# Designs tried in a protein design chat: VH-VL binders against q9h9l3. Part 405

Target 1, 176 residues: q9h9l3
Amino acid sequence: PRKMVAIDCEMVGTGPKGHVSSLARCSIVNYNGDVLYDEYILPPCHIVDYRTRWSGIRKQHMVNATPFKIARGQILKILTGKIVVGHAIHNDFKALQYFHPKSLTRDTSHIPPLNRKADCPENATMSLKHLTKKLLNRDIQVGKSGHSSVEDAQATMELYKLVEVEWEEHLARNPP
Short names: E, the ipSAE of ESMFold2; O, the ipSAE of OpenDDE; V2, 0.75 times the mean of E and O plus 0.25 times the DockQ between their complexes.

## First folded at step 21 (VH-VL)

Design Gg2 (framework fv_fezakinumab; at its last look DockQ between E and O 0.88; V2 from the best seeds 0.81)
Fold by OpenDDE, look of step 21:
Structure Gg2 (fold): chain C 176 residues (1-176), chain A 120 residues (1-120), chain B 111 residues (1-111)
Amino acid sequence: as target 1 above (176 residues)
Amino acid sequence: QVQLVQSGAEVKKPGASVKVSCKASGYTFTNYYMHWVRQAPGQGLEWVGWIDPDSGGTYYAQKFEGRVTMTRDTSISTAYMELSRLRSDDTAVYYCARGDYSYGYEFDLWGRGTLVTVSS
Amino acid sequence: QAVLTQPPSVSGAPGQRVTISCTGSSSNIGAGYDVYWYQQLPGTAPKLLIYDNSNRPSGVPDRFSGSKSGTSASLAITGLQAEDEADYYCQSYDISLEAWVFGGGTQLTVL
């Protein structure tokens, strides 16, 4: 069995109207929830909207932030060859300008057994916050201080662990 | 109709630049990466790079880094590929092709190609 | 030259079965990346033939099938028809190059 990591990224708004989502923080945890990576990342373009309420990113965090290209390299080294767990993970990969093998990707926003366990419609897209509350009885992303990507990554991993056996068996029988 | 319409054939001299356009229609332009692939006469396919029309982010094959520039105009759903410092071995048909980034990476839609001829 | 290795040519008679191999490495197919196949008829742009190793887009006959194992993939064409005469390319992603990569292409001749 391959090593498993969970990833969560925070994005800020760039571009003329701040509508472009640019990577500003990335957190990666291992199977046990230990932090393997947690860095603020400096986008290549000027930040127009820090989206602090959601991202938790503030201007001060960018002062010593890791340049995107450098951070990307560091992150890719961690992800390569791993089963990567995330919530709506395609957004994280997109922000990283990265392609991870589909067979090694686990998106907790698209796992019917997980939704079922949370008494949600299997084909619905539920938020990480909702699933975490329902299944882990834990509150994440509380307040207006923004998200913690570490916390989110840990929650994502814990959620996946709840359905890991069932889902891995499913994937083995039905490879993507 | 879902299609990619590319600009016409180009003839350039060595050292010049060429800019090829690819207009998308029939789908949401920003939902797919736009890849560029070229094919020299009688040769195979070679990936040049991609642009994310949503963010404008680009990623180029190392071979073309520093010489290729991909851009897009979302208002007209058009992607552009500019190749500078042209050489004779840049002579090829250049294709644009859409590719997903979420659930499928395949290049499921191709333009008809644009022939770029580099000759002295 | 191509990162993925294909035979330069294959041939078969109408009705026969032909296979086209695509050999990669641990940094692409062997790294878990899916294989895609494209058909290019003479004078035309490539057309997606197989995606995600073995899936056919709508409009692609079931005579075409794809498979993947280890560091290699294969395209099989059964009931070969004259219209199948074309160039076929496999494609994957190479993590070491951080690039989409193609095979060298295989010219299929229907005898």
Scores: ipSAE 0.913, ipTM 0.948, lowest interface PAE 0.5, mean pLDDT 96
Fold by ESMFold2, look of step 21:
Structure Gg2 (fold): chain C 176 residues (1-176), chain A 120 residues (1-120), chain B 111 residues (1-111)
Amino acid sequence: as target 1 above (176 residues)
Amino acid sequence: QVQLVQSGAEVKKPGASVKVSCKASGYTFTNYYMHWVRQAPGQGLEWVGWIDPDSGGTYYAQKFEGRVTMTRDTSISTAYMELSRLRSDDTAVYYCARGDYSYGYEFDLWGRGTLVTVSS
Amino acid sequence: QAVLTQPPSVSGAPGQRVTISCTGSSSNIGAGYDVYWYQQLPGTAPKLLIYDNSNRPSGVPDRFSGSKSGTSASLAITGLQAEDEADYYCQSYDISLEAWVFGGGTQLTVL
């Protein structure tokens, strides 16, 4: 079987009025939740809005942050060939300017059995915070200090494990 | 109607540049990547690059790096590809094609193509 | 040479089955990337024929089927008809090039 990792990214606002989302932190954990990668990342363009309430990113984090091109290269080496678990993971891949094999991608925001366990509509897109509270009895993303991408990546992996057997069997019967 | 409408054929001399347009209609322009693919007469398909109309981010095939620029104008749902320092082997039909980045990567909608002829 | 390798031509009589191969490498099909097939009728733009290795868009007859194994993919056409005469291209993503790549194309002739 292929190795499995979970990823979470935090974005800041760039471009006109800070509306473009640019990568500013990335965390990757293994199946057991051990941290494989956790870096603050300097976007290649001017940061207009740090989005600190949600991103947890402040100006001081950018002082010694890894430049985007370098960080992207490091991240892609970790992701290549692995099953990658994330929440609304297309946003993370878009921020990385990266295409991951669809058959190796797992998105906890889009798994009907996981929603069912949370007593939510099967095709609704549920937040990571909401699923984590309902299914793991944990509060993540607390307060105004922003998200921890390590915490979020770990929660995402734990959520996937709740449905892993059922969902992997589903995917084997219904290849993407 | 969901469609991509491209600009008309162009004839250029070596060393010139060309800018091809691709206007999207019937769908949300910023929800899909726009790819450019070319086909020399009697030859196969060759991928040139993509633009994300939402962010304006681009990526170009190595062969075209330094010679191609992709842009867009979201107010008129139009993507552009400019190829500079044209050579005779740039003679081709240039297609725009949309591709998703969320649910699949297939190029499910193509323009009719723009013939660019480079001759001395 | 093209990153994905296809035979330059194939032929078959009406009603027969033909297969078009698409051979990649460990950096594209072998890395798990899906294969897409496009049909290009003479004088027209390419049209999506198969996506995600084996799925047909609406309007594509079930005579067309795709498969993927290892570093290679295959397009099969059964019940061959004159209208199937076209060029066929496979496509995938190559992570080493960070590029979308096409096969060299296969010209199908219906005899």
Scores: ipSAE 0.647, ipTM 0.873, lowest interface PAE 1.8, mean pLDDT 92
ESMFold2 (binder alone), look of step 21: mean pLDDT 92; pTM 0.934

Design Gg20 (framework fv_fezakinumab; at its last look DockQ between E and O 0.91; V2 from the best seeds 0.86)
Fold by OpenDDE, look of step 21:
Structure Gg20 (fold): chain C 176 residues (1-176), chain A 120 residues (1-120), chain B 111 residues (1-111)
Amino acid sequence: as target 1 above (176 residues)
Amino acid sequence: QVQLVQSGAEVKKPGASVKVSCKASGYTFDNYYMHWVRQAPGQGLEWVGWIDPDSGGTFYAQKFEGRVTMTRDTSISTAYMELSRLRSDDTAVYYCARGDYSYGYEFDLWGRGTLVTVSS
Amino acid sequence: QAVLTQPPSVSGAPGQRVTISCTGSSSNIGAGYDVYWYQQLPGTAPKLLIYDNSNRPSGVPDRFSGSKSGTSASLAITGLQAEDEADYYCQSYDISLEAWVFGGGTQLTVL
C-alpha cells in the first residue's frame, strides 16, 4: 500500500478583476494528521484580492512567502508517488499546474459512500465543512478569520479514513 | 458545433517568429486547457505545452521553454501559440487540442492543424 | 527518441486482430498515469480513440480496446477493416519531464 497524504490549498485572486485563483498557501498532512508541509506561497502575479474571509490570507503573509515555482517544486516532491486525498482536489492540482495520476487521487467531494454516511445524496457535492460537522462532529472554517488549510487537510484525511476500506475496495474492483 | 479553428499556413525564415491562433467554439473555453502539439513531416506527435484559459497560466515542455509563448483572448475564445527564433526543424503541423484538467486529461478535440514551414 | 516506445509498423488482413504495444517507464505509465490512444488517418488531425487506458469515446467501435499493465499499454483492434489503416499514437504523462508524452507512432497497414 502506498503512503497517503492529504492536501489543501488556499487561493487568492489575481488578474485584472481578481477572478483568477492563484495559490497562496498549501498544507499537506500525512495519514496521522501530522503536518508535512505548510507554507505561504507568493503568486507570480500581483494579488488583487486576498479573499481573506475565506482564504485566511493577509498581505502580511506574503512578505516572506515562498515563490510559487519554489513552493511547487517542494510540494511536488511530497506528492509524487503518493495517494493524495483532498476535497475538490482538482482545484488544488490546477493551482499547482500539476497532474496527479487519477488512480492515486482521492477526492472526498466525489465519494458516494462518504455522502451516504453523512445522510447526504450520494451524487451531491457537499462541502468539507458540512461533512466534517456531520461525520466528525467538528466545526471547521468558523468565523471570519478565514480557513486553515492545515485544519482542512486534516479534516479531509479524517473523513477519508471513515470510508477508506470500502472505497479502496471499490476502486480495486472498478479502477478509474 | 464543438470545434477548434486554427489559422492558416505560415511560411517563415529562420530566426523569425510565428504566431498560430486557435479559436474555440461550441463549448466553454475556460473549462479546458488548451494544449499545443506539433508534428514534423513524416514524424510523430510532440507536445509543446498548455495554457489554462481561465487563469492564463502556461506550462511548456522544457524543449521549448524560452522560445514559446502561449496566450489567450477569452473574449473571443481564442488561444495563441507563438514560437520565436525559428529553425528549419520547427517545420511542422501545429495542432491545438483541448484537454480537461479535472478528471479527464485526454485531448478529446483537435484543430485541423496549421502548417508552419521554416525555410531560408 | 519518443518517451513511449511503439513498434513503427504493424499489419494485418481484414478481419484479423492486431495489437499495438506502448512501452513506458516508471516515470509515466509505471507512475500510475493513464494511457490514451489516438488514431490519425492520412492527412488528418489525430482523433481520440481510447482514454483512461480502456475507455472508448462515443463513436469509437468496440473493435478497439485498450489495456494497461505495469509500465506498458496495448491497443487491440479486432475485425480489422480497411478504414483502420492509419497511424496510432499512445500518450501519457511523464512526471520526471513534467510533460505530456507520446509514443513514436505505429503505422497500421491493412493488407
Scores: ipSAE 0.921, ipTM 0.951, lowest interface PAE 0.5, mean pLDDT 96
Fold by ESMFold2, look of step 21:
Structure Gg20 (fold): chain C 176 residues (1-176), chain A 120 residues (1-120), chain B 111 residues (1-111)
Amino acid sequence: as target 1 above (176 residues)
Amino acid sequence: QVQLVQSGAEVKKPGASVKVSCKASGYTFDNYYMHWVRQAPGQGLEWVGWIDPDSGGTFYAQKFEGRVTMTRDTSISTAYMELSRLRSDDTAVYYCARGDYSYGYEFDLWGRGTLVTVSS
Amino acid sequence: QAVLTQPPSVSGAPGQRVTISCTGSSSNIGAGYDVYWYQQLPGTAPKLLIYDNSNRPSGVPDRFSGSKSGTSASLAITGLQAEDEADYYCQSYDISLEAWVFGGGTQLTVL
């Protein structure tokens, strides 16, 4: 069977008025939640807005951050050939300038059985924070100090495990 | 009306540059990659690269690295492809094509193409 | 040569079934990337015919079908009609090249 990892990224604002989302941190965990990768990443463009309240990224994190091109190479080497789990994961792939096979992608923001377990509308897009509280009895992204991509990747993997058997069977019967 | 409207045919000399435009309408320009694909006369399709209109980020096929520049103007929903140091084997129809990055990777909408002829 | 291999031509009589193969490698179809098919009628731009290996966009007749297995894919056309005379291209993504790749195209002739 294919190995499975979970990914989460934090973005900062670049470009005019800081509206462009650029990768500034990436965390990857294995099936057991062990950290395989966790690096601050220096975007190739000037950072206009650290978005610290959500990203948790501050100027000091960028001082020794890995340049985007190098970090991207390291990350893609980990992701290639694996089932990759994430939450609204297309944003993470977009920030990486990366295309992952759809058949190897799992997005916890769009899994109807997961929403059903949380007593949410099956086709609604639910936040990671909400699902994690409802289904794992854990508070993540607490306060205004920003998100932790390690914490978020770990939560995402645990959420997927709750529906893994059902969802993998569904995907086998209904290829994307 | 969901469509991509490309600029008209161009005739260029070797060594010149060409800039082809692709205007999107009927959908949110910033939500899709714009790909460029060319087709030499009597030949198959060849992917040139993409631009993300949201970020302005680009990714070029290795064959075109250093000669192609893709840009966009989000205020008029228009993507551009500029190819420099033209040579006769750059003669082709250049298509823009919309590609999803969220729900599927298919090129589901194509422009009609812009013929670029490079000759002495 | 094209990264994805297609037969240069295929032919069939009206009403028959034809199949167009698309052979890739471990860095594209074999790596799990989906296959897309495009129809290019004479003098026109390509049009999406099949996406995600086997799905038809709205307006594409159900006599067009796609499949994928291993490192290869196939487009089948049943009930062949004169209007199906066109060039057909398969497409996928290649992770080693980090590029979208096309087959060389198959010219379908309806006899």
Scores: ipSAE 0.758, ipTM 0.905, lowest interface PAE 1.3, mean pLDDT 92
ESMFold2 (binder alone), look of step 21: mean pLDDT 92; pTM 0.938

Design Gg21 (framework fv_fezakinumab; at its last look DockQ between E and O 0.73; V2 from the best seeds 0.77)
Fold by OpenDDE, look of step 21:
Structure Gg21 (fold): chain C 176 residues (1-176), chain A 120 residues (1-120), chain B 111 residues (1-111)
Amino acid sequence: as target 1 above (176 residues)
Amino acid sequence: QVQLVQSGAEVKKPGASVKVSCKASGYTFTHYYMHWVRQAPGQGLEWVGWIDPDSGGTFYAQKFEGRVTMTRDTSISTAYMELSRLRSDDTAVYYCARGDYSYGYEFDLWGRGTLVTVSS
Amino acid sequence: QAVLTQPPSVSGAPGQRVTISCTGSSSNIGAGYDVYWYQQLPGTAPKLLIYDNSNRPSGVPDRFSGSKSGTSASLAITGLQAEDEADYYCQSYDISLEAWVFGGGTQLTVL
């Protein structure tokens, strides 16, 4: 089987009113939770809203941040050919202006068996925080300091591992 | 009615620029990527690039990078493609096409195309 | 020239089955990207015919089917009808080019 990685990105607000979500941090971990990539990323446009409460991004993090184009290249190199696990991962790919094969994508926000295991409606969209608490008995995204993309990526991978066998079998029988 | 309405045919000289418009209706403009694809007379389809109408983000095929500019006006649900430094081999029908919201892989809605003729 | 390779033309008689091949590489179809098919009637814009390798949009007859294997894909048309005469294009995404790519197109003639 292909190697598996988990990704989580943090976005800041750009554009006239800060409504544009731009990549500002990306973390990638391997199957074991080891960090393969964790960089602050400088958007090509002026940051209007750091969204610090959620993103954890502060102005100081952008001082030596990796330019978007460079970071994107580094990230794509890691993702290419991998099974990529994420939560609401389409947002991450969108922020990266990147398209990963659907067949190699695992979105923990759309895995019915995972929700079932967490005693949630199978077709509901549950937050990463909720699933992590329920299934891993771990608190993430705690406090006012914002999210840790590394922590979130690790949690995402751990969640997926809980249903990996079942879900991979399902996908094999029902390819997207 | 869900449709994409494109601007009329253009005739340009080499070195000039052309700007084609694509007005979307019948759906939420910002929920889909807008792709541009061209087709030279008697030839196949060639992807030019896409724009995210929501963010305004763009991505162009390498072949057109530096010559193409894609923009949008969300207030009128209209996407624009401008191609500069035109040459004869830019003569083609240019299509706008709606892409999937999540991945933008399939083009499920097409404009009728805009013929751009580049000739001396 | 086209990144994906299609036969330039295929033909069949009404009621027959025809297939159109689409050959890619390890950087597109072989990389796991899905294949899409478009039908272009003469003088018209392309129309989505098959998405995600084998799915038909609403309004597309079930006599159209798509498949994918390895680095290649195929469009099959059963019960060929006169109105099927058109150009057919396969499409995928190429990670090396970071671009949506099309086949060269196949002209289907109904005899």
Scores: ipSAE 0.829, ipTM 0.919, lowest interface PAE 0.6, mean pLDDT 94
Fold by ESMFold2, look of step 21:
Structure Gg21 (fold): chain C 176 residues (1-176), chain A 120 residues (1-120), chain B 111 residues (1-111)
Amino acid sequence: as target 1 above (176 residues)
Amino acid sequence: QVQLVQSGAEVKKPGASVKVSCKASGYTFTHYYMHWVRQAPGQGLEWVGWIDPDSGGTFYAQKFEGRVTMTRDTSISTAYMELSRLRSDDTAVYYCARGDYSYGYEFDLWGRGTLVTVSS
Amino acid sequence: QAVLTQPPSVSGAPGQRVTISCTGSSSNIGAGYDVYWYQQLPGTAPKLLIYDNSNRPSGVPDRFSGSKSGTSASLAITGLQAEDEADYYCQSYDISLEAWVFGGGTQLTVL
């Protein structure tokens, strides 16, 4: 069977008026929740808005941050050939300028059985925070210090495990 | 209704540059990547690169790196591809094609193509 | 040469079945990347025919089907019709090149 990892990213504002979202942190965990990768990443252009309230990124994090091109290469080596789990995962792949095979992608924001377990509409897009609170009895993204991509990646993997057997069987019968 | 309208044919001399436009209509321009694909006469399809109209970010095939520049103007829903230092083997039809990045990667909408002829 | 290998041509009589192969490698189809097929009628732009290996967009007849196995993919056309005469291209993503790659194309002739 293919190895499985979970990913989450944090963004800062670049470009005119800080409207462009640029990758500034990425965390990857394995099936057991062990951290495989967790780096602050230096965008290739000037940071206009750290978005600290949401991103948790501050100027000091950029001092030793890995340049985007190098970090991207490291991240892609980890993701290649694996089932990758994320929440609204297309945003993470877009920030990486990366294409992952659809058949190897699992998006916890679009798994109907997961929503049903949370007593949510099966085809609604539910937030990671909501699903994690409801199904894992855990509060994530707490306070004004911003999100933790390690915490979010770990939560995403645990959520997927709740439906893994059912969903993998569904995908085998109904390939995308 | 949903369509990509490309600029007209161009004839260029070796060493010149060409800029091809692709105007999107009937859908949200910033929600899809725009790809450029070329086809030399009697030959197959060759991917040139993509632009993300939302961020302006680009990614080019290594063969074209340093000679191609992709830009866009979101106010008129238009993508551009400029190819510099033209050679005779750049003679081709240049297509723009819309690609999703969220739920699949298919190129589900293509422009009619722009013929660029490079001759002395 | 093209990264994905297709036969240069195939032919069949009306009503028959034809198959077009697309052979990739461990850095594209073999890495798990999906295969897309495009039909290009004479003098026109390519049109999406098959996505994600086997799915048909709205308006594509069910006599067109796709499959993928290992490092290769296949397009099958049953009930062959004169209007199917076209060039057919497979496409996938190559992680080593970091590029979208096409097959060299297959010219289908309806006899």
Scores: ipSAE 0.736, ipTM 0.897, lowest interface PAE 1.4, mean pLDDT 92
ESMFold2 (binder alone), look of step 21: mean pLDDT 92; pTM 0.939

Design Gg22 (framework fv_fezakinumab; at its last look DockQ between E and O 0.91; V2 from the best seeds 0.84)
Fold by OpenDDE, look of step 21:
Structure Gg22 (fold): chain C 176 residues (1-176), chain A 120 residues (1-120), chain B 111 residues (1-111)
Amino acid sequence: as target 1 above (176 residues)
Amino acid sequence: QVQLVQSGAEVKKPGASVKVSCKASGYTFTAYYMHWVRQAPGQGLEWVGWIDPDSGGTFYAQKFEGRVTMTRDTSISTAYMELSRLRSDDTAVYYCARGDYSYGYEFDLWGRGTLVTVSS
Amino acid sequence: QAVLTQPPSVSGAPGQRVTISCTGSSSNIGAGYDVYWYQQLPGTAPKLLIYDNSNRPSGVPDRFSGSKSGTSASLAITGLQAEDEADYYCQSYDISLEAWVFGGGTQLTVL
């Protein structure tokens, strides 16, 4: 079986009004939750809004941040050929300007059995925070210091593991 | 109606630049990548690059790096592709095509194409 | 020249079944990327025919079918009709090139 990793990215605001979401941190963990990658990333454009309250990113984190192009290369090397688990993962891939095979993608925001297990509507989009609390009895993204992409990636992987067998069987019968 | 309307045919000299426009209607312009694909006369399809109309981010095929510039004006739902330092082998029909970046990657909507002729 | 390999031409009589192959590599189809097919009628822009290997957009007859296996894909057309005469292109994504890639195209002639 293919190796599985989970990814979570933090974004900052760039562009004239800071409305553009640019990659500023990326964390990747393996099946066991071990950190494979965790780097601050310097966007190619000027940062207008660090979105610190949510992203946890501060100006000081960008001092020695890895340039985007370099970081992207490092990240792609890790992701290539693997099953990649994430929550609303299309945002992460978009920020990376990267296309991962759909057949090797697992988005925990779009797994009906996971929602069902959490007593949520199967077709609803639930937050990572909510699912983590309901299914893992764990609080993530607590406080005003911003998110931890490592914590979020680990939570995402643990959530997926709850439905992995069922979902992988479903996908085998119904390939995307 | 969902459609992409492209600018008219262009005739350019070698070394010149050309800028083709693609106006989107009938859908949320910023919700899809805009791809550009060209086709030389009697030849196959060749991907040039994409722009994210939401962020303005671009990604070009290596072949066109340094020579192509993709932009967009969200206020009028229009994408632009500019190709500089034109040469004869740039003669082609240039298409804009809508592509999903969420869960479907297909080019499900195409413009009618813009013929760019490069001749001395 | 094209990253994906297609036969330059195929032909069939009305009512017959024809297949168009699309051969990739480990860096595109073999890497798990889906295959898309486009039909291009003479003098027109390409039209999406098959997406995600085997799905048909609305309006595409069920006599068109797609499949993928290993590093290759195939487009099958049953009950061939005169209106099917066109160029057909397969498409995928190549991770080594970081580019969307097309086949060289196949000209289908209805005899």
Scores: ipSAE 0.885, ipTM 0.937, lowest interface PAE 0.5, mean pLDDT 95
Fold by ESMFold2, look of step 21:
Structure Gg22 (fold): chain C 176 residues (1-176), chain A 120 residues (1-120), chain B 111 residues (1-111)
Amino acid sequence: as target 1 above (176 residues)
Amino acid sequence: QVQLVQSGAEVKKPGASVKVSCKASGYTFTAYYMHWVRQAPGQGLEWVGWIDPDSGGTFYAQKFEGRVTMTRDTSISTAYMELSRLRSDDTAVYYCARGDYSYGYEFDLWGRGTLVTVSS
Amino acid sequence: QAVLTQPPSVSGAPGQRVTISCTGSSSNIGAGYDVYWYQQLPGTAPKLLIYDNSNRPSGVPDRFSGSKSGTSASLAITGLQAEDEADYYCQSYDISLEAWVFGGGTQLTVL
């Protein structure tokens, strides 16, 4: 059976007026929620806006951050060949400049059975914060200190487990 | 009218450079990657690289690293590919193609191609 | 040298069925990456024919079908018509090269 991991990333603003999103932290957890990877990452371009209120990234985090190219290599080694779970996961893959097989990708923002368990319309796009509160009775992304990508990756894996049997069977009958 | 319109044919000498343009219309230019693919006469398709028009980020096939530069101008929805230090085996039709970066990665829209001929 | 291997040519009579194979490796199709097929008529750009192994975009007739198994994929064309005479390319992603890779192409002749 294929191993499963969950990923979450935090972005900072680069480019003109800080409007471009660049990877500044990545966290990966295994099926049990154990941390496999958690690094601050130095973007290859100048950081204009740390976006700290949402990203949790501050200038001091960049002092010893792993350069993007090196971090990307480490991350891709972990992701390759695995089922990867995330929330709006295309944004994480885009930030990594990475293509993952569709058949090995699980996106908790687009799983109809998960929405149904949350008493939401099956085709609605629901936030990680909302689903976690409704289904796990947990408040994540609390306060003004920004998100924790470890916390978010762990929550994402727990949410997927709630529908894993049903959804894996669905995907086996209905290949992407 | 959803389309990609490429610049006209180019004839170059060895050692020169060429810059091919690809103008997108009828869709949100920054919502898709732009890929470049070339085809030498009588031969198959060869992927050159991609640019993300939103960020300007690029990724090149190793064969072209150091010789290719991809850029874009979002104000006119146009992507560019510049190939330098041209040699005779760079003679090819160069296509731009739109590619999704989400679950489906298909190249669903192609330009007509730009013939670049490298001759002395 | 193409990373994905296709037969150089195939042929069939009108109304018949042909298949075009696409053989990859453990770093592309065998790693779980989907296969895409493109049709290229003489003097034209490639056109998307099959995506995600077996899906047809709008406007592609259902006589074109695709499948994937192990490290290989196949394009099947039934009810051959003269306008199907073209070159056909498979495509996938190779994680070890970090590159989009194409087959060498298959020239289909309708007899």
Scores: ipSAE 0.757, ipTM 0.908, lowest interface PAE 1.4, mean pLDDT 93
ESMFold2 (binder alone), look of step 21: mean pLDDT 92; pTM 0.938

